# VHH binders against Ras guanine nucleotide exchange factor efc25 (efc25), part 4

Target 1, 234 residues: Ras guanine nucleotide exchange factor efc25 (efc25), of Schizosaccharomyces pombe (q9usu1r752to985)
Amino acid sequence: TPEEFASQMTLLEFDYLKQIPSREWIFRSWVSRDSRSAVRNYINFSNCFTYWIINCILEKKNTKARTAVISFFIQTAYKCLSLQNFSTLMSIVSALNSAPIYRLHAAYKLVKAEDIICLSGLREIVETKKNFSTYRALLRKAELPCVPFLGVILSDLTFIDEGNPDVLDSSPHLLSFNKRHRLADVVADVCRFQSSSYEMQSNTDLQSYILHRCRFVNQDLSYLFDKSLSLEPR
Key: E = the ipSAE of ESMFold2; O = the ipSAE of ESMFold2 at other seeds; V2 = 0.75 times the mean of E and O plus 0.25 times the DockQ between their complexes.

## First folded at step 1 (VHH)

Design G07 (framework vhh_gefurulimab)
Fold by ESMFold2-Fast, scan of step 1:
Structure G07 (fold): chain B 234 residues (1-234), chain A 124 residues (1-124)
Amino acid sequence: as target 1 above (234 residues)
Amino acid sequence: EVQLVESGGGLVKPGGSLRLSCAASGFTFSSYAAAWFRQAPGKEREFVSAIYSGGSTTYADSVKGRFTISRDNAKNSLYLQMNSLRAEDTAVYYCAATPDYFYSDWSAEDFDSWGQGTLVTVSS
């Protein structure tokens, strides 16, 4: 079910989050191609999961079957919102907003009105405009436990590191202090998220299935777009 | 149909500067993260710099402080200002784009949209 799938995704995402040591934020270990990192593992899982959703939808030659898969993921994303799992929510909406999936008008026409309304609300939450302002507002109001969206954390760390010095305050010591203070704030927030836990029963079979599928998924977006065109021509 | 076209490559002396441009068409560039990669003869593509749709940037350690990535969404363009060029910067430079809603560790395999490349040669 959507509920069970959302719960198990929440446990998996939370496990990935908990495995990231503070040193990776400080040293940006994920940027080096010669290094393997917990951040890189989590990014890879999230991308594989997003592509797995795209593949699941496009594997269905029958329009009604594609609609059923789309509806399943809309409902799953809504349950993730209820669990404050913003990471899985972002992945699902990203998949549904992808060019191969967004264009499937025949499949979307068969989606129930309540699910379309739900998807519109979810799309608003994940909108990138104004630096993810809607998402950031929700994250600020969220009680623990929650799973934040890794992409925003990585973006914030990059912005802190690459911030331009103020010409009117050219002291290197003050600039270094400000950068380290902002970095410490982000690390503290991540540690706070990691310190909590979700009290849900693990479904080992479903978790294993998800991890296996995410390991072996086609990530060729051009191929997937062509497949989309073959299923629902313009 | 996603298209990325690089320009601005050429021959330059050590310590010199070049500005690379990448023109995007066939998609909503403003919603995409974009990156520069380079490939020297006989080597795999390596990451140089990236810019998120929101304007945040990241750089490889080897180019940080010397290169500046920027974008102009109104012109559907990506730029790389390359200063203090070194012999080891000699490579074919590629523009790449990926939907910003997809997570990326900036490895080449994360990008499906690539330009044809522009050659940068740093030599005496």
Scores: ipSAE 0.000, ipTM 0.207, lowest interface PAE 12.8, mean pLDDT 80

Design G08 (framework vhh_gefurulimab)
Fold by ESMFold2-Fast, scan of step 1:
Structure G08 (fold): chain B 234 residues (1-234), chain A 125 residues (1-125)
Amino acid sequence: as target 1 above (234 residues)
Amino acid sequence: EVQLVESGGGLVKPGGSLRLSCAASGRTFSNYAAAWFRQAPGKEREFVSAISTGGDTTYADSVKGRFTISRDNAKNSLYLQMNSLRAEDTAVYYCAAQLGSDYYWPLTEGAYDYWGQGTLVTVSS
């Protein structure tokens, strides 16, 4: 069900979050796509999960079946919002906003009105306008436990690096006073989120299924867009 | 598949201006969210600016008010107008594109599937 799927995704996302050591924020270990960092592993999982959703929808030859999958993920995203799992929420809305999926007018026509209204609200939460202001406001009001959206954390670290020099003297291990303080604030927030836990029963079979499917997903977005066109021509 | 080629880089004096272009080939560019990133010598790649499929823009704090990102879907092109250039703007500038999503980690390089090879901008007297 959407509820069970959302719960298990929350446990998986939270596990990825808990595995990130503070040193990765300081040394930006995720910058290389070839890195073996915990942050890069989490990014890779999120990307694979997003593409898996796209593949799930496009694998359905019947319009009603595509509608059912779309509705399932809308309901899952809404349940993630109630669990304060913003990471899975961002991934689902990103998949539904992707060009191959966003254009499926006939499938969306069959989605019930309340789910369309729900999706519109979820889209507002993930909107990038004013530096993710809607999401940031919601995150500030959120109580633990919570899974924050990693992309905003990475964005904030990028802005900190731009505004503050890495090293003010000849030592490669010394950071500027302002940069250290701003990095410490971000690290403290992440540690705060990592310090809590969700009280939900693990479904190891479902979790293993999700991880396995993500490992073998087609990430050729051009192929997926062409498949979308074959299902619903322009 | 989309291929991206940057142009417009060069040597400019502090306070000067440059306009970078990124030409997209392969598929209709209007379906792509796009961004500019830069990498200074010996530094990591950093975000500069992004533009959604709908034209919404986001800027890094260091370039806000000085740089303007824009797109021309009829010409399959992305632009970066750079004004009031500083020595710290010296970098190789890359354009990047992602099919369809306005919201999927636009400020991290991992969000973008397609990358150009870069164009060098040097701000020096």
Scores: ipSAE 0.012, ipTM 0.317, lowest interface PAE 8.2, mean pLDDT 80

Design G09 (framework vhh_gefurulimab)
Fold by ESMFold2-Fast, scan of step 1:
Structure G09 (fold): chain B 234 residues (1-234), chain A 125 residues (1-125)
Amino acid sequence: as target 1 above (234 residues)
Amino acid sequence: EVQLVESGGGLVKPGGSLRLSCAASGRTLSSYAAAWFRQAPGKEREFVSAITSGGSTTYADSVKGRFTISRDNAKNSLYLQMNSLRAEDTAVYYCAAESDLFYGSTWSPNEYDYWGQGTLVTVSS
């Protein structure tokens, strides 16, 4: 079910989050694709899960079957919102917004109106406009436990280290202080999220199934787009 | 192998226009997010504009209303139309194509694994 799937994804994502030591945030060890950091493992899982959703939808030859899978993931994303699991929510909406899936108008035509309305609301939450302002507002209001979106954390850390300072005319001494202060704030925020727990029962069979399927997913977006075109031509 | 090759850079007077091109091989650009970044002498590489696989566009505040990003699917090419150029636009411009990571942070260089060699744009009288 969407509810059970959302619960188990929340436990899996939260486990990945809890395994990240503070030193990785400071040294940004995930920057290399060959890195064996906990952050890179979480990135790889998140990416594999996103592509797994795309593959699940495109593997259905029948339009009604594709619609059923799309509806399942919309409902799962909505349940993730209720659990304050923004990570899985972002992954699902990213998959549904991907070029191979977004274009499937015949499949979307069969989706219930209430699910389409739901998806529209979820899309607003994940919008990058104004530096993820809608998502950041929701995260700020969220009470523990919650699973924040890793991508925003990574982007903030990279921008702090590599981006231009907020005040260009500041002395190098003040710029260094501001940079360290902002880094400390992001690290403290992540540590706060890691300190809580979800009190849901683990379904080991479902979790193992998810992890197994993610390991063997096709991540060639060009191939998947061509497959989308073969299922629903322009 | 994925290759991105930029062209169209050159010397232009303030207020002038230039059109940059990025030709892709080994990957279909229309299936991925693609972006333009620039790096001025002595500065960090900064975001200029991006277009998602779905066609949504994003612009840095400094270029919004002056620059337009577009792509030609038949030519597998990305373009940046630059109007009302200023001295501050002087930089090496880089074409970038989406990595295999889905984060939606189109303004972050870390979202892009494939980069071109760069093309120099100089705005000077």
Scores: ipSAE 0.000, ipTM 0.170, lowest interface PAE 13.9, mean pLDDT 79

Design G10 (framework vhh_gefurulimab)
Fold by ESMFold2-Fast, scan of step 1:
Structure G10 (fold): chain B 234 residues (1-234), chain A 122 residues (1-122)
Amino acid sequence: as target 1 above (234 residues)
Amino acid sequence: EVQLVESGGGLVKPGGSLRLSCAASGFTLDYYAAAWFRQAPGKEREFVSAISSGGSTTYADSVKGRFTISRDNAKNSLYLQMNSLRAEDTAVYYCAARYGSEWLYDDTYDYWGQGTLVTVSS
């Protein structure tokens, strides 16, 4: 079910988030070429999960079956929003917006009107314009527990570390202090998210299935796009 | 503020090579598909190459086999290795990024660089 799948994805994503030690945020360990990091592990999982969704849709040989999978993930994304799991939400909408999937007009034609309206709303939430302003507003209003989108956290940390050419300070001595203060604020926010918990029953079989399928998913987007073309020609 | 900054352009003779770099700042590239576009004098902007967030690549027919796109997420950077350059490759080269795994062949990307000039001339 969409609800059960959303619940188990929330537990998996939250586990990845909790595994990230504060030192990785502080030292930007994920940027180092020789470093193995929990952040990199989480990024890899998110990418694999996105491609797994694409593969799930494209493996269906008939239009009605592809529609069913698309509808399932729209409903799952909506349940993720209800659980304040913005990470899985971002991944699902990213997959549905991918070139191989977005072009499947015949499959989308069979999606219920209410699911199409739902997808439009979800697309608004994940819109990147104005520095993720819609998402940031929702996250600011969210109560614990929630799973924030890692990409925005990493972007904020990168901005703090590298600085902004448009940020003017009349005193160079204040730059180091301001940078440390802002870094501490982001780290404190992440620790706050990590310290909470979701009170849902673990389905270890489903979680193992997801992790196994993500590990072996085809991530060749050119191949997947060609497969999309074979299923619904231009 | 999110931005992309290109570098590595210059004057090169036909048959030569150049490596373009694109540095992302204010955001992390890990969740973005990225692409190179170019615009020659008096012509419209055209697609050159793209790379997904997962590393899958695609190329315009005019550059396939000569150009190689790559990314280094640790450096938050995108690259275009250009070999066997021809006079018709002369253009301003732009890097672009959009959130999500997918690339687009049209120029409806979220973020764009300022461009770097590549001139192929004897």
Scores: ipSAE 0.000, ipTM 0.329, lowest interface PAE 12.0, mean pLDDT 81

Design G11 (framework vhh_gefurulimab; at its last look DockQ between E and O 0.83; V2 from the best seeds 0.00; counts 0 for: pae O 15.3 > 2)
Fold by ESMFold2, look of step 2:
Structure G11 (fold): chain B 234 residues (1-234), chain A 124 residues (1-124)
Amino acid sequence: as target 1 above (234 residues)
Amino acid sequence: EVQLVESGGGLVKPGGSLRLSCAASGRTFSEYAAAWFRQAPGKEREFVSAISYSGSTTYADSVKGRFTISRDNAKNSLYLQMNSLRAEDTAVYYCAAGPLYSDYAWTEAEFDYWGQGTLVTVSS
């Protein structure tokens, strides 16, 4: 069901978030492509999950079957919002907004009106304009437990590094006073999210199923777009 | 703040080639998804090509097989090699970059940072 799927994805994403030690936020361990970090593990999972949704929809040859999968994920994303799991919500909406899926007009035409209205509201949350202003407003009023969107956290940490010239020392090894204060503020907020817990019961079988399916997903958008064209020619 | 500067635009004859580049501040293209968009006069801005964080590339159907997107992390630069140019390729080309997760979407809404554009004119 959408409810059970959303609950288990929330537990999975929260486990990934909690595994990230504070040093990775401070030293930006994800920046090196040849490093092994908990942040990179989480990024890889999120990417795999997004593409898994795209593949689930495109593997259905029947238009009504594709509509059913789209509706399932809309309902899952709505439940994720109620659980304050913004990470899974963002992944689902990103998949539904991807070119291979967004263009499936015949399938979307069969989606129930209430689900389309729901999707429209979810799309407003993921808008990137004004640096995710809608998402940030919603996050600021959210109570714990909460799974924030990793991408905004990483973006904030990157811009602190680039936007604060070193006024204390010309040597690149020293951090400026202003950079350290702003970094500490972002890290403290992330640690606050990491320090809570969800009360839902774990379904190990469903979580293992999700993790297994994500490992074997095609992530070639060009290929997926061509597959989309074969299913719904214009 | 991310800053993007395009270069390499100009006038070229049909069938010709042109290479666009986009220089970025800091380590933008090693950390962000990147894309090229274009806007012809009187038309909406349209997607041309994107390259994901993992290096996967995507192309609009109208340019597939003729255009190649690439990046050079050492130079923090994004490139678009345009071959077999046609009159319909005439447009202002924009370099765009977005948060790590936006590389899974083709819409301009997924990209927060934009260059000012470089004009490409394909004319006899």
Scores: ipSAE 0.000, ipTM 0.249, lowest interface PAE 11.1, mean pLDDT 79
Fold by ESMFold2 at other seeds, look of step 2:
Structure G11 (fold): chain B 234 residues (1-234), chain A 124 residues (1-124)
Amino acid sequence: as target 1 above (234 residues)
Amino acid sequence: EVQLVESGGGLVKPGGSLRLSCAASGRTFSEYAAAWFRQAPGKEREFVSAISYSGSTTYADSVKGRFTISRDNAKNSLYLQMNSLRAEDTAVYYCAAGPLYSDYAWTEAEFDYWGQGTLVTVSS
């Protein structure tokens, strides 16, 4: 069901988040491709999951079957919003907004109006314009437990590194403290999310299924777009 | 902040070739998905090509076989080799980069950072 899938994805994503040690946030360990990183593992899972959704939709050759899968993921994303799992929500909406899926007008025409309205609201949350302003507003109001969207955390850490040099000609001591305080603020915020827990029961079989299906999924958007064209010609 | 600067645009005759470059600040192309979009006068901005974080490439049907996207992480640069140019390729070309999770989406809404564009004119 969408409800159980959302719950188990929330637990799974939260486990990925909790295993990230603070040193990775501070030293940006994920940037080096030659080193292990818990952040990189989480990024890889999130990318695989998004492409898995795209593949699940495109493997259905019947239009009604594709519509059912699209509706399933819309409902899953809506439940993720209720669970304050913004990470899974972002992955699902990104998959549905991808070129291969967004263009499936015949399948979308069969989606219930309620689900289409729901999807429109979810799309507002993932908007990147205005520096994720809608998402950030929701996150500020969110209570624990919550799974924040990793992409915004990484973007903020990147801006701190590139937009706040460690030394300037004047007041280098104060600027260094400012950069350290900004970094500490972001890390403290992430640690607060990591310190809570969800009270839902784990379904290890479903979580293992998700992890297994995501491994080595086809991530070639050009191939997937061509498959989309064969299913619904222009 | 992320800064993207395109170069390499210009006037070229039909059938000609042109290579676009996009220089980025920091480690943008090793951390983000990257793409080229274009906008002809009076038309909506359209997808041209993308390269994912893992290195997988994607092309719009209108440019497949003629355009090649590539990147050089050491130089933090993105490239678009355009061959067999046609009049319909005339547009302002933009490079774009998105969050680590955006490398599987092609809509312009999924890319956070944009260059100011470089004009390509294909005219006899």
Scores: ipSAE 0.000, ipTM 0.166, lowest interface PAE 15.3, mean pLDDT 79
Fold by ESMFold2-Fast, scan of step 1:
Structure G11 (fold): chain B 234 residues (1-234), chain A 124 residues (1-124)
Amino acid sequence: as target 1 above (234 residues)
Amino acid sequence: EVQLVESGGGLVKPGGSLRLSCAASGRTFSEYAAAWFRQAPGKEREFVSAISYSGSTTYADSVKGRFTISRDNAKNSLYLQMNSLRAEDTAVYYCAAGPLYSDYAWTEAEFDYWGQGTLVTVSS
């Protein structure tokens, strides 16, 4: 069910979050795609999960079956919002907003009105405009436990690094202090999120199924878009 | 599968404007997250702006309010409108495309396709 799936995704996402040591934020061990850092593992899982959703929808040959899968993920995303799991929420909406899926108007026409309204609200939360202002406001109000969206953390860390090591005419003391202070704030926020736990029962079979499916998912977006066109021509 | 070609670079005076273009061959930008990065001599490559499949945009703090990213799916082109240019904007600007938009795309490692770059020089 959407509720159970949301719960198990929350546990999986939270485990990925808890595995990230503070040194990775400081030394940016995730910058290389070839990195074997905990951050890179989480990014890879998140991307695989997004593609798995796309594949799940596109594997359904008939319109009603595609609609059922779309509705399932909308409901799952809404349950993730209730669990304050913004990471899975972001991944699901990203998948539904992807080119192969967003264009499936015939499938969307069969989605019930309540779910369409729900999806519109979820899309507002994940909007990137005004630097994720809606998401950031929700995150500030969130009580622990919650799963923040890793991407916003990574973007904040990127904006902290404003200078090259070879900046000669800056005030090195003030530049170093400002950069380290802002980095410390981000690290403290992440540690705060990692300090709590969700009190939900693990479904090991479902978690293993998700991890296995994500591991072997087709990530060829061009192939997936062509498949979308075969299911619903222009 | 995808080739990107930038154009529109050149010499411009401080306070001036310049519009960069990036043309894609193979598939359209509507199927990809797309971004602009820049690299000044002796500095690391830095993120400038990105646009998602749905048209959502993200900007680096240093360019927010001055630069605008957009795309035209019919022309299969990505644009960067640069206004109120400063000497600090002098760099080689690169067009990049990846399979899905996410904030994970803040690093160059997240993009699979890159253009050759176009030089922008801001000086009197």
Scores: ipSAE 0.164, ipTM 0.544, lowest interface PAE 5.7, mean pLDDT 81
ESMFold2 (binder alone), look of step 2: mean pLDDT 80; pTM 0.824

Design G12 (framework vhh_gefurulimab)
Fold by ESMFold2-Fast, scan of step 1:
Structure G12 (fold): chain B 234 residues (1-234), chain A 121 residues (1-121)
Amino acid sequence: as target 1 above (234 residues)
Amino acid sequence: EVQLVESGGGLVKPGGSLRLSCAASGSTFSSYAAAWFRQAPGKEREFVSAITYGGSTTYADSVKGRFTISRDNAKNSLYLQMNSLRAEDTAVYYCATDEWGLRSYEPFDYWGQGTLVTVSS
């Protein structure tokens, strides 16, 4: 069900988040793609999960079946919002916004109006303009527990290294902060997110299924786009 | 408890216009999504139009080009401008929304009581 799937994804994502030690932020252990760091493991999982969604939709030859899978993930993303799981939300919307999936107009026309409205709202949350301002506003309002989007954290750390003065909720009326203070603020926020827990029952069978399926997904975006064209030609 | 109050319904001749309004009663809140539905006598409730918090809109094919949905987030108000009205637009119009701020994103938690729109010559 979308609710059970969202709950188990939240537990999985939160487990990945809690396993990241503060030293990784200092040593940037995820920068190497061959790294076995906790951050790299989480990045790999998120990418595999995003591509798994794309593959799930495109493996359905029937338009109604593709619509059902799209609707399932829209509903799952909405349940993630109620759980304040922004990480799974970002992954699902990224998959639905991908070129192979976004173009499936025939499948989308069969989606219920309520789900289309919800997807439009989800797209606003993940919008990148003004440095993810909508997402950042929601994250500031969120109470613990929540799962923040790792990509924004990693982006902020990279921009701190590059000396970008507009990173991390900076005010145009304030002087640029010392890089060490900005790094410390990001690390403190991550530690704060890690300090709480979700009180939901684990479904280890479903969690194992998700992890297993993510290991064997096609991540060739060109191949997936060509497959999309074969299902819904121009 | 949140209550939605519709207004602006009435009797109008074919080709005429009406503007419907929907406002929260009991508390002020922002909605992630808000929508208009209608139900004609003897028919099922049908979707008319929806708008997200950021202003993205969706319309039923039967009203596209004639109706315009809009919202005022500061007042948590929803509007439906109805132009070129036809006899088949006769229905009770309902607004529906979810309650952003309570950390609920499930759509259409709250429904209004409806406002009657009659299009007749």
Scores: ipSAE 0.000, ipTM 0.152, lowest interface PAE 16.4, mean pLDDT 77

Design M01 (framework vhh_8emy_2)
Fold by ESMFold2-Fast, scan of step 1:
Structure M01 (fold): chain B 234 residues (1-234), chain A 123 residues (1-123)
Amino acid sequence: as target 1 above (234 residues)
Amino acid sequence: QVQLQESGGGLVQPGSSLRLSCAASGFTFSSYAMHWVRQAPGKGPEWVSSISGSGGSTNYATSVKGRFSISRDNPSKTLYLQMNSLRPEDSAVYYCARDYEDWSGYSLPFDYRGQGTQVTVSS
């Protein structure tokens, strides 16, 4: 169900978040592809999950079945909002806003009015305009436990680095007071989010299924767009 | 090491055109999606446009769609932003940013950015 799926996604996302040591934020260890990092693992999972949603919708040959999958993910995203799981929410809306999925007007025409209204509200939360102002306002009001969107954290860290990236990455002791203060604020916020726990029952079968499917998902956006065109031409 | 170097900014009149360039080095350019991000004084960064590693897919912010065109030349490891019909509200520092992984049309995450190039649109 949407509730169970949202709960298990929240546990998976939170586990990825909790595994990130503070040192990775300071040294930006995810930038190097030669070394494995907890941030890189989380990025890879989030991207695989987003593409898995796209694949799930496009594998349905009839319009009614595609509508059912779209509705399922809209409802799942809404449940994630209730759980303050902004990471899964961002992934789902990103998938639904992707070119292969956004264009499926026949499938969307069959979606219930209440789900369309819900999706409209979710799209407003993930809007990038004014530097994610709607999302940032919600995150600021959120009580623990909460799963923040990793992408905004990574973007903020990138914009804190006003000098040569190599200086920040290789020699953090050279950081100016301003950079250190802003970096410390980001690290403190992440540690705050990591300090709590969700008290939901783990469904190991569902979690394993999600992880397995995400591992082998097609991430060729061009291929997926062509598949979209074959399902709803023009 | 990874480097991104923007150029092409300047002071122009409303209605003018500019082409920004970003020279990339230290990584396999064609394997990464690339972004243009801008930041106006007193405001947070705003995503402008993205392009896939192959150049086959592009996305634009609503505010620039139809006026700006993103492109890349993988052999020369260069990213471009053609800006037409410039408006005062386009005034900002423009940053070239590397996407570590593509999150389906969102402008994040960025794992590297250049130092930026200033664009000022004023009469």
Scores: ipSAE 0.012, ipTM 0.407, lowest interface PAE 8.4, mean pLDDT 81

